# Designs tried in a protein design chat: VH-VL binders against Large ribosomal subunit protein uL10m (mRpL10). Part 286

Target 1, 224 residues: Large ribosomal subunit protein uL10m (mRpL10), of Drosophila melanogaster (Fruit fly) (q9vpl3)
Amino acid sequence: RGKINIQRPKAPHYERARVVAVTQPKYPELPKAKSCFKTRAERTQQQQENPYNEIIAREVRNWLDHSRLVAFFHLSSITADDIFRVRVQLHKQNLHLKSYGSKIIEQAVKNTRYEAIVPLFHSNHCIVFSPDPEKTAALLRIVRRVPQMVLLGGIVEETMLSRNQLVAYAQMPGLHAVQAQLVQTLSQAPGHLIQQLQAHQNSFVQVLDVHAKNQMNEETPKST
Short names: E, the ipSAE of ESMFold2; O, the ipSAE of OpenDDE; V2, 0.75 times the mean of E and O plus 0.25 times the DockQ between their complexes.

## First folded at step 17 (VH-VL)

Design la19 (from ha151 with heavy chain R59Q; framework fv_anetumab; at its last look DockQ between E and O 0.47; V2 from the best seeds 0.69)
Fold by OpenDDE, look of step 17:
Structure la19 (fold): chain C 224 residues (1-224), chain A 119 residues (1-119), chain B 111 residues (1-111)
Amino acid sequence: as target 1 above (224 residues)
Amino acid sequence: QVELVQSGAEVKKPGESLKISCKGSGYSFTDYWIGWVRQAPGKGLEWMGIIYPGDSDTQYSPSFQGQVTISADKSISTAYLQWSSLKASDTAMYYCARSFLYWGDFDYWGQGTLVTVSS
Amino acid sequence: DIALTQPASVSGSPGQSITISCTGTSSDIGGYNYVHWYQQHPGKAPKLMIYDVSNRPSGVSNRFSGSKSGNTASLTISGLQAEDEADYYCSSYTSWSDPFVFGGGTKLTVL
C-alpha cells in the first residue's frame, strides 16, 4: 500500500480539479469595512453634518465669551492619566482644561473676533479657560512642570498674546497691585504739594519775621 | 516670608486621641497642598497624606488610610493631623510641608511635632 | 509597598564629588520626571535641594545637582563640605492614588 505522500499530494485528475475549482465557495470578500480606513477627510466630512457639533461649538463660544484668560497648548505624547492629573490641578486654580476638534473650533469662532486662533489647532491641542486673568501666573507655573503641554499663546482681557507676551504678562504685578501703587503714589502727591506749599509759606514767614526784627531794631532809640 | 509653624510636642498614652496643627503664613494658604510626613526615631521619611485646603480634597497613603484624619481650616490657615486612638507605634516626629502641585515637591516644611506615646 | 532604594551611607572627603543614587521602577522614577531630593540635618526638618530631577530651588548651592537615567535618579554634590553631612532622601510621584514615595535615606559622612 503506497505511502500517501501527504506533503506533495498528486494533482487531482483534471476533471476532479475542475469540479473542485467550481465548487470552491466564493466567500464574498467581506467588504473591507471602508469605515476603518475612512480617510481623515471622510471623518472630517461626517463630523460636519453632526448637529452635535453645533452644540459643542456653542459651548466653545460660551467659554470664550465668559473667559478673561484663554491659553492654547499643544499636547505632545501626553497620556490620559497625565491629562487628568493636570486637569485636576488646574481646576483647583479655577482653570478649566478643555479639548476640542479643529472643526469645532472653526465653527465656533467663525465670523468672530477669535477667528485668528484657528491656525493654532492643526494637531493635538487643548485650551485652558478662566474667568480670572490673575490666574495666568498660576497657569504657567503648573504647565511649566508638564513638558507635554507646550504653550502656544493666549487671550487675556480680550487681547491676543503670543507665548512670550503671556509669560511677560504673568510676571507683571497684578492690576490691583499696580492700582494700589498708583493710589499710594497719588496719595503721596498731595502731601508733597502741601509740604512744598508750606515750605514756601514758612519761608515767607521767616522773611517777614526777619524784616519785623530789623524794623524793631531800627526803632529802638539809642538811649543816649 | 513663607512659614509653616506646627504645634508643640505631645506626650500621650495609648488609646488617647490627639490633634496636632500646622499653621501656614506668608502665602495663600488655599492655593497649596499641605502634606504630612512621619519620621519614626532613627527612621526615614514616610508620606502620610495630603490636603488641599481650598476645597478640603484629601488623599492618604494606603499605609495610613483609616489610621489618621487630615483636615484643614482655611479661615485660620491651619492644617490638622489627628488620631482617634494613639498607639505606641505612633511615636514619631511629624512634619507638615507645602506643595504647589499634587505631584510636586515640598518646598517649605514645618519644624516638626514630636509625638511620644508611652504606657 | 513601593519603596525607592538608596544606599544606606556614602562618604567623601572635603572637596570631593559624591553621588547618591535613588532607584525605583518604571511606575515612579522611570515613568515621571517628578523626583525630588531633600537634605535633613540631625534634629532639623528636611530641606528641598532638588525638584523635578534637576531643578534647584533658590538659595540652594550650585554644588548640588540632579539627574536621572532609566529608573535611577542621582544627586551629585560637588566640592563636598563639612556642612553637607546630613541625611538625604529622594522622593517620587508614583500614581494618583499614592502620589508620594520616599527613599530609605542616605547618610552622608564627610570625612
Scores: ipSAE 0.844, ipTM 0.932, lowest interface PAE 0.6, mean pLDDT 87
Fold by ESMFold2, look of step 17:
Structure la19 (fold): chain C 224 residues (1-224), chain A 119 residues (1-119), chain B 111 residues (1-111)
Amino acid sequence: as target 1 above (224 residues)
Amino acid sequence: QVELVQSGAEVKKPGESLKISCKGSGYSFTDYWIGWVRQAPGKGLEWMGIIYPGDSDTQYSPSFQGQVTISADKSISTAYLQWSSLKASDTAMYYCARSFLYWGDFDYWGQGTLVTVSS
Amino acid sequence: DIALTQPASVSGSPGQSITISCTGTSSDIGGYNYVHWYQQHPGKAPKLMIYDVSNRPSGVSNRFSGSKSGNTASLTISGLQAEDEADYYCSSYTSWSDPFVFGGGTKLTVL
């Protein structure tokens, strides 16, 4: 536990190099004020408006704006080699693993519809972005075999989904618009209505299973 | 549904070149790793290397690095294992197998290609 | 080099349970849950029976189960049948350079 052997990683990758380059401090010296005293608001304002933080926050906003799938994870202790292999595997499916500080995420989503995600980043975390919402099933298939990543929830097609909603969405990727609406209704409706909608969703899954079996039989040619 | 079909048995002499194939069907070929596994007569399984046909990312077992070349042609859903100069010790059954994850299980296997190298 | 140790052979009578062991190190079986089991009948390709220590693929009988303790993984076959007679191999992720290390194999004989 806590054994440090990080000085021999297999190789740095582009994402690590990019993050390091962006986060390196390169701040100009603040001009000396005639008044030696700054108010608490001025100190807080300067810290909140740090140009490096805004550059990184812009990157987060760009990812959010261009990703039809965003998934949030709690990240347990993981070695650099293990996160590297997971990042490589995700990238092959057009899934982009990123991590940002909570202040950066707060700054990135301020005055947007996504402000509600900020509490998810109070501790060690990571985010997966993708332009392909149909890759939700592939994402969950990968991470279910990575115990260090615990799904918290996500955004699909600009709709916030809980962990269970995202899992349900992934099970039927060809019908993701219908699934997202149904799961959204489940989170908004009274308890008895939610039970009725869950029954409809279960019936829909059963119909899909029958439909898949019928397509398999139809695709099997009869020999003469 | 999912199938990996390998090229036929080969009888070769030491020093000859050889390229054997593994054709995948019934799945998205570029979304899975294809690994090559050797089994010498009466012996166990040894992984040789693995390729991700989607981007040709290739990793070799340390025991086989420099001994073989692994490649893929994604346009025809085919992976290859190639020797430039066969040795008698290369006599073995060679399997291809797919894995969704680099650290994962081989869930489907080809039928095997028997390679015999003798004078 | 790194290797996973299996007994060369095991045997059992029909209807009984048997267990095949696979022993590695804290860097593979002890450090990860990426242990897989394969069955190989003579002249046939291996077949995946258990993945990630204890999960059965679709179509694999629930007579097959897997577990691990420390650096040793185990495959248990209950209700032993004649058709279970085969070679069994474990495998494990160990590192980026060795993601698919196999055990030496175990020949199961049904008496």
Scores: ipSAE 0.681, ipTM 0.858, lowest interface PAE 1.4, mean pLDDT 81
ESMFold2 (binder alone), look of step 17: mean pLDDT 91; pTM 0.934

Design la20 (from ha151 with heavy chain F106M; framework fv_anetumab; at its last look DockQ between E and O 0.37; V2 from the best seeds 0.57)
Fold by OpenDDE, look of step 17:
Structure la20 (fold): chain C 224 residues (1-224), chain A 119 residues (1-119), chain B 111 residues (1-111)
Amino acid sequence: as target 1 above (224 residues)
Amino acid sequence: QVELVQSGAEVKKPGESLKISCKGSGYSFTDYWIGWVRQAPGKGLEWMGIIYPGDSDTRYSPSFQGQVTISADKSISTAYLQWSSLKASDTAMYYCARSFLYWGDMDYWGQGTLVTVSS
Amino acid sequence: DIALTQPASVSGSPGQSITISCTGTSSDIGGYNYVHWYQQHPGKAPKLMIYDVSNRPSGVSNRFSGSKSGNTASLTISGLQAEDEADYYCSSYTSWSDPFVFGGGTKLTVL
């Protein structure tokens, strides 16, 4: 009884081979779940139709409209824990750290004065909002100690500022300080004016006194 | 100028309560953390806890959790360290110090308050 | 208890450069760049000398410098002066739940 070579089974007779070929169940190729390889683009398109995105976009607009300080950051290899730590520090200073998708930002700022910020959102980014522009210095102080947060620019008092301009702004004396200085300067101005006016009056009086003395000396009859 | 002024030296008996103070001036008191540091005689610095006077967020070292109470009154720019019942082992110099950040450096220190607990 | 390890004492002559080491773990010094150094003279409050590994506060001499490698931070004092004789403490951020730890301190003697 010939050892059935199980390793190289003899090809079946051609008739049997035909039957086997025809009877092989054609399992419908399971549609390659296109869903697992949804290209970043397809995921992005599906996100566009999400009514939730509109709600978030509205939120972003609300933040922008009510913030006097807005700062944009790139996030480089930052962990959730790191973000949390920074968020808490910022929050203590009334600075609100938020992260939004680029599409949401685009939707939020479409046809607004903030449309220029869209190009800033190409990677991992976060936004810091504050109602207080005086907190710019505090913001910079905090983020300076967080190397994973890279300042890109911001909006202060409805003005778009570059990174360098924000830094410069933070170094400026607070508006109140400047106002106080202005008030001081202005308060000194009338004093100077009064002094100048008084100087002229005093000079006039002196001249008049000299004139009066001279007249008195002329009217004193030389008693011979 | 930024200054932290602490309350004067205290001499107490075991079991007595104590509250010492740290008053900040020359800066926005609510914008900085205040930490407390203990230094036993001839020993090193020990972190006890920290408070943010702006919202009274308080954190304790595990070693001091439940042993002391840290508080602040922002209206008078003062932070407090309190014991409900003193022990002889509480004899130490206590420093308050200002820090801008939770993980940050302590840039200004009080002069210290010596607490002596002796029977 | 998380403790930073410092040498108990270091000595140097005037004009020399000395280094004080502070060794921690990957969870403190090795994990963060929030290492600080304090100087304390006898009977005085500590003074911040270095913050965030290598930064000097205003008013601190440029003779003081800080560095970090791995889990070890170092304070270097160049041009040693008699006034530098003091205790030096390192500190580090550790975790959110327990943010600070001090080293044991190093007594610097100027010979």
Scores: ipSAE 0.566, ipTM 0.795, lowest interface PAE 1.0, mean pLDDT 85
Fold by ESMFold2, look of step 17:
Structure la20 (fold): chain C 224 residues (1-224), chain A 119 residues (1-119), chain B 111 residues (1-111)
Amino acid sequence: as target 1 above (224 residues)
Amino acid sequence: QVELVQSGAEVKKPGESLKISCKGSGYSFTDYWIGWVRQAPGKGLEWMGIIYPGDSDTRYSPSFQGQVTISADKSISTAYLQWSSLKASDTAMYYCARSFLYWGDMDYWGQGTLVTVSS
Amino acid sequence: DIALTQPASVSGSPGQSITISCTGTSSDIGGYNYVHWYQQHPGKAPKLMIYDVSNRPSGVSNRFSGSKSGNTASLTISGLQAEDEADYYCSSYTSWSDPFVFGGGTKLTVL
């Protein structure tokens, strides 16, 4: 009664298999030993010749399309057992830890607004996906006690956020979710474009002020 | 306020069954692990096992696996520790405690349940 | 099992500083920063005093501090007071199968 094996399989074997898959595609088979002994050219060719590259890229697009929270982390040296326990803890909050090759990420986000994320995947990394943007605070609470995971930034409600913006979002009270949606919409534009729009708005206000002052000073009777 | 309130002291005979409880309040019960810790009279603390009530994920110390059953009812924010057949060596104080992380600290503890098993 | 070794007892006079050690292995104290300290007065539940080696929870006096070096964690109590007389336990994460290993406990006596 309440047997530990019912909720999860015999933990070491099953859990180790899942941990190994964090840094490699789960589908197809995981050729870890082969990868360790291959040259750089062979590793590049193996990745390019993987028959499932587009299937994996579609998986990434699927996660991006259906996740209202996406967070990107640099992943320092970490054991398989340690990343496994972190994945289990994250999963309990509906937070899904994944890792994909940079080529697959590039293929997945090509011609999308998310192309800016590709440089984040030049080094060892991981990504956390969730349908629940309210779980941003829980995510950060978990990873602040995982020194191997360093937050780089994220996507909330289809808006790209820097590290600092994501941390600020996580600290918003739940009662202010409507206010956060307005900020997300405005933050989707590139920073230089926002500055140019603000400059035009300021110039437009100045034109209106000059026009209003000219009308006030004319003292001419108006029709109607 | 965060509280863990345990069921009252128990006096039992060897071979009897027992189920003690730990009720959490003042926090999101399903977002925290609940661990059980034994302290035999005059002895130190021993962890027994831990449960995540949100999904009933349950782990046991190797020393206690098969000796007790840990469960939870998230609808009433309560975790349980259960014996099917008590032994005299089960005489101890039993604490529940919560932890946000599986690798984390136990930040709040119940008051303890004294279980006495004697012939 | 992986064991954390603490001295059985430590004593000090009011106003002095004392240190309680907790020695493990490279697989627990040496390998992680998930070392926690608990205070237990007679007949009471344990209370968290230090987490993650050196962090104090809100409401814990700054007279309590923690550190580690190699495989040994230390709890230091400065300005010793009579109320500090209690049992002190360290704990550490070790593995997925054994996430909470307690030390044997140290009885602190205030002379």
Scores: ipSAE 0.707, ipTM 0.861, lowest interface PAE 1.2, mean pLDDT 80
ESMFold2 (binder alone), look of step 17: mean pLDDT 91; pTM 0.936

Design la21 (from ha151 with light chain T94E; framework fv_anetumab; at its last look DockQ between E and O 0.02; V2 from the best seeds 0.00; counts 0 for: pae E 15.9 > 2, placed apart)
Fold by ESMFold2, look of step 17:
Structure la21 (fold): chain C 224 residues (1-224), chain A 119 residues (1-119), chain B 111 residues (1-111)
Amino acid sequence: as target 1 above (224 residues)
Amino acid sequence: QVELVQSGAEVKKPGESLKISCKGSGYSFTDYWIGWVRQAPGKGLEWMGIIYPGDSDTRYSPSFQGQVTISADKSISTAYLQWSSLKASDTAMYYCARSFLYWGDFDYWGQGTLVTVSS
Amino acid sequence: DIALTQPASVSGSPGQSITISCTGTSSDIGGYNYVHWYQQHPGKAPKLMIYDVSNRPSGVSNRFSGSKSGNTASLTISGLQAEDEADYYCSSYESWSDPFVFGGGTKLTVL
């Protein structure tokens, strides 16, 4: 007999009926480097006044509005060839791998219920979007072989899920009739998601402690 | 270079306590479940319980609930299996194993820890 | 009580194909549950050979294959070799409280 407090959250039905008539699937290609994720880092952070910020933020809004599955990953060092192979495998399953600067994400989700995702983009990251929430299992099977992509959590049917909740969701294959019931049961974990993300970020910062020592000298609490 | 290294063999008397360890390396320890699997001499595999070190979510097989305690220390990437009072029937090989999914597969296993409890 | 039933032993000659069965119920293997297969040589830890019914991990020979039909999952080893002599275990999900139920094991003897 566990002491499990089950919170049954309210499902926002009206968010699924939202229609955004934005038809800009064609967007400017950002300059490419040897790794596409390195091109987004630091150079795009200073684009606060750049007109492209709004174009790219609109693209992110369109992806969020049309995706019933969104998964967030921490991205470790990976070769351009390896990330390209992963992107191709994901695309075959209607899974779309993207990355954006944190300021652009903040601008995109301002005035939306997804404002809580902004802290996820303080580290090197990527995002997978899909209109098909049943593809979560396929996503995890593909990424299982890519240790450089570390799952942080996700959004299913506009409900934030922790890493463990998203994994649990993925293991209920092919049952659209049960999906809403499962998501409703698992949607009470935003605090746990932030806690898990803090632990992953702290581990990454500990590995790169030379840089952290030179900046803020912040003390990292130990946990048992 | 994923590796799970377990503590050495133990010889104990009934009623003694014991804590055995499993140290993970070559991966992000807090991102994977660590499960414990028992194999009595000449017998098959039996799942005991698992822990997710990232949030300490710990689950036990109904057959082992209340008999053992599973814990982890993520600062040293180590999971533990412990008994407060060993029985002769606890004589077995104990494996730790890693799983990405709570209900998935065990893709990497420790070398095993032989626990002998003299009757 | 879910019990994954395997034959106690199976044998074959080098070069033959053999199949090891793992039988459950309509509420587990016969339903949507995935099945995994492990190989264990004497004195060694188990090794994952097949996951999610039919997938091979990196480094596992393509002589090993998995399938499922009705309430029965099957591990097939083609081109049997002496080093395939080992114990083989299936496992499956039963519930959130029993996500790693193991079969009783099958001893494979290579004649």
Scores: ipSAE 0.000, ipTM 0.417, lowest interface PAE 15.9, mean pLDDT 74
Fold by OpenDDE, look of step 17:
Structure la21 (fold): chain C 224 residues (1-224), chain A 119 residues (1-119), chain B 111 residues (1-111)
Amino acid sequence: as target 1 above (224 residues)
Amino acid sequence: QVELVQSGAEVKKPGESLKISCKGSGYSFTDYWIGWVRQAPGKGLEWMGIIYPGDSDTRYSPSFQGQVTISADKSISTAYLQWSSLKASDTAMYYCARSFLYWGDFDYWGQGTLVTVSS
Amino acid sequence: DIALTQPASVSGSPGQSITISCTGTSSDIGGYNYVHWYQQHPGKAPKLMIYDVSNRPSGVSNRFSGSKSGNTASLTISGLQAEDEADYYCSSYESWSDPFVFGGGTKLTVL
């Protein structure tokens, strides 16, 4: 019976992790008492410890700020070669696949509107960025064929979407198509109304004509 | 509707050059790969190469590397397969086919171009 | 030449179910779920029947199904019809340098 390593619990299954992330009570952050006592040395040491991480965090923020489509994926036992293959295909569709450490993500989104995504990054993950939200369908088409990439959710046009919502979004006709359809529908509406109004009038006139014809036929005295 | 239309049948002599075409319509030509597949008479399908018209990324089968040239003109949604010097062994049906993925399926095919090389 | 192995021919009677096998290696069929099946009638271009082992494109009959076990993929045609008489080719991803490897083809005869 393999000793359950209680010191390093295996990261829960991504679905469980997601549920835990969503169900975690947002405890009001106790006002971090400005411990005045973080010595200049601790601040300097924290700043000095990973200048590289800060640079990468800034990069992540830049990607988030300039992307209209962001998708989050869990990676399950994917090889470097597989990632490369998918990356190439995504890139051709102006989709940019990036992988960052959880700590970097946390740092990048701290005190930003994106802070809510932090719980998604407890496991091996990757992010796909795009400036074009219309590429959502292409993204899903590509990653559906990659079982090692599990869609967790995303951000489209500054709105956070669940997996299901992203799928639904991808199935929607493009904004232009919807607009065109709307214009078409609106353009047909007056015609339909006029037709309906005219149809009732025409029907009434027809009924009156029939009635008039019947009355005329009754008034023709049978000249015996 | 998605369609790939290939150029007509060709009859050539050994040593002659040839360029056949495949025109795509009904979809964004630059967003899909176009592959070329050879089928010798009475034989199976052989992948020759593939091109992404969006950036002209071209890849060849090892068996056809250096033997043919694949190109595309995105302005007219056309892919090409070219020989500098034909051989009798090049006699075959050639198909172009569309694939969304570099490793994916060919979901639409051209009607094929028969190339006959005879002395 | 890395080729997938298919039977040269299979036959069945109308209404029967037949299976065409495609055998590769751990580097192709066994390694990936990128197995595709094509139908080709005489004098016609190939038609995609199954993609990614078991998926049917739009317009393809539900009589066609695909599966994979180990290094062998299978195309099953249920309720065999005369129109199903054709050559069938499997294809698989092999490597980055050779993403499309075809089988030798199987001639299906409907008796």
Scores: ipSAE 0.772, ipTM 0.891, lowest interface PAE 0.7, mean pLDDT 86
ESMFold2 (binder alone), look of step 17: mean pLDDT 92; pTM 0.941

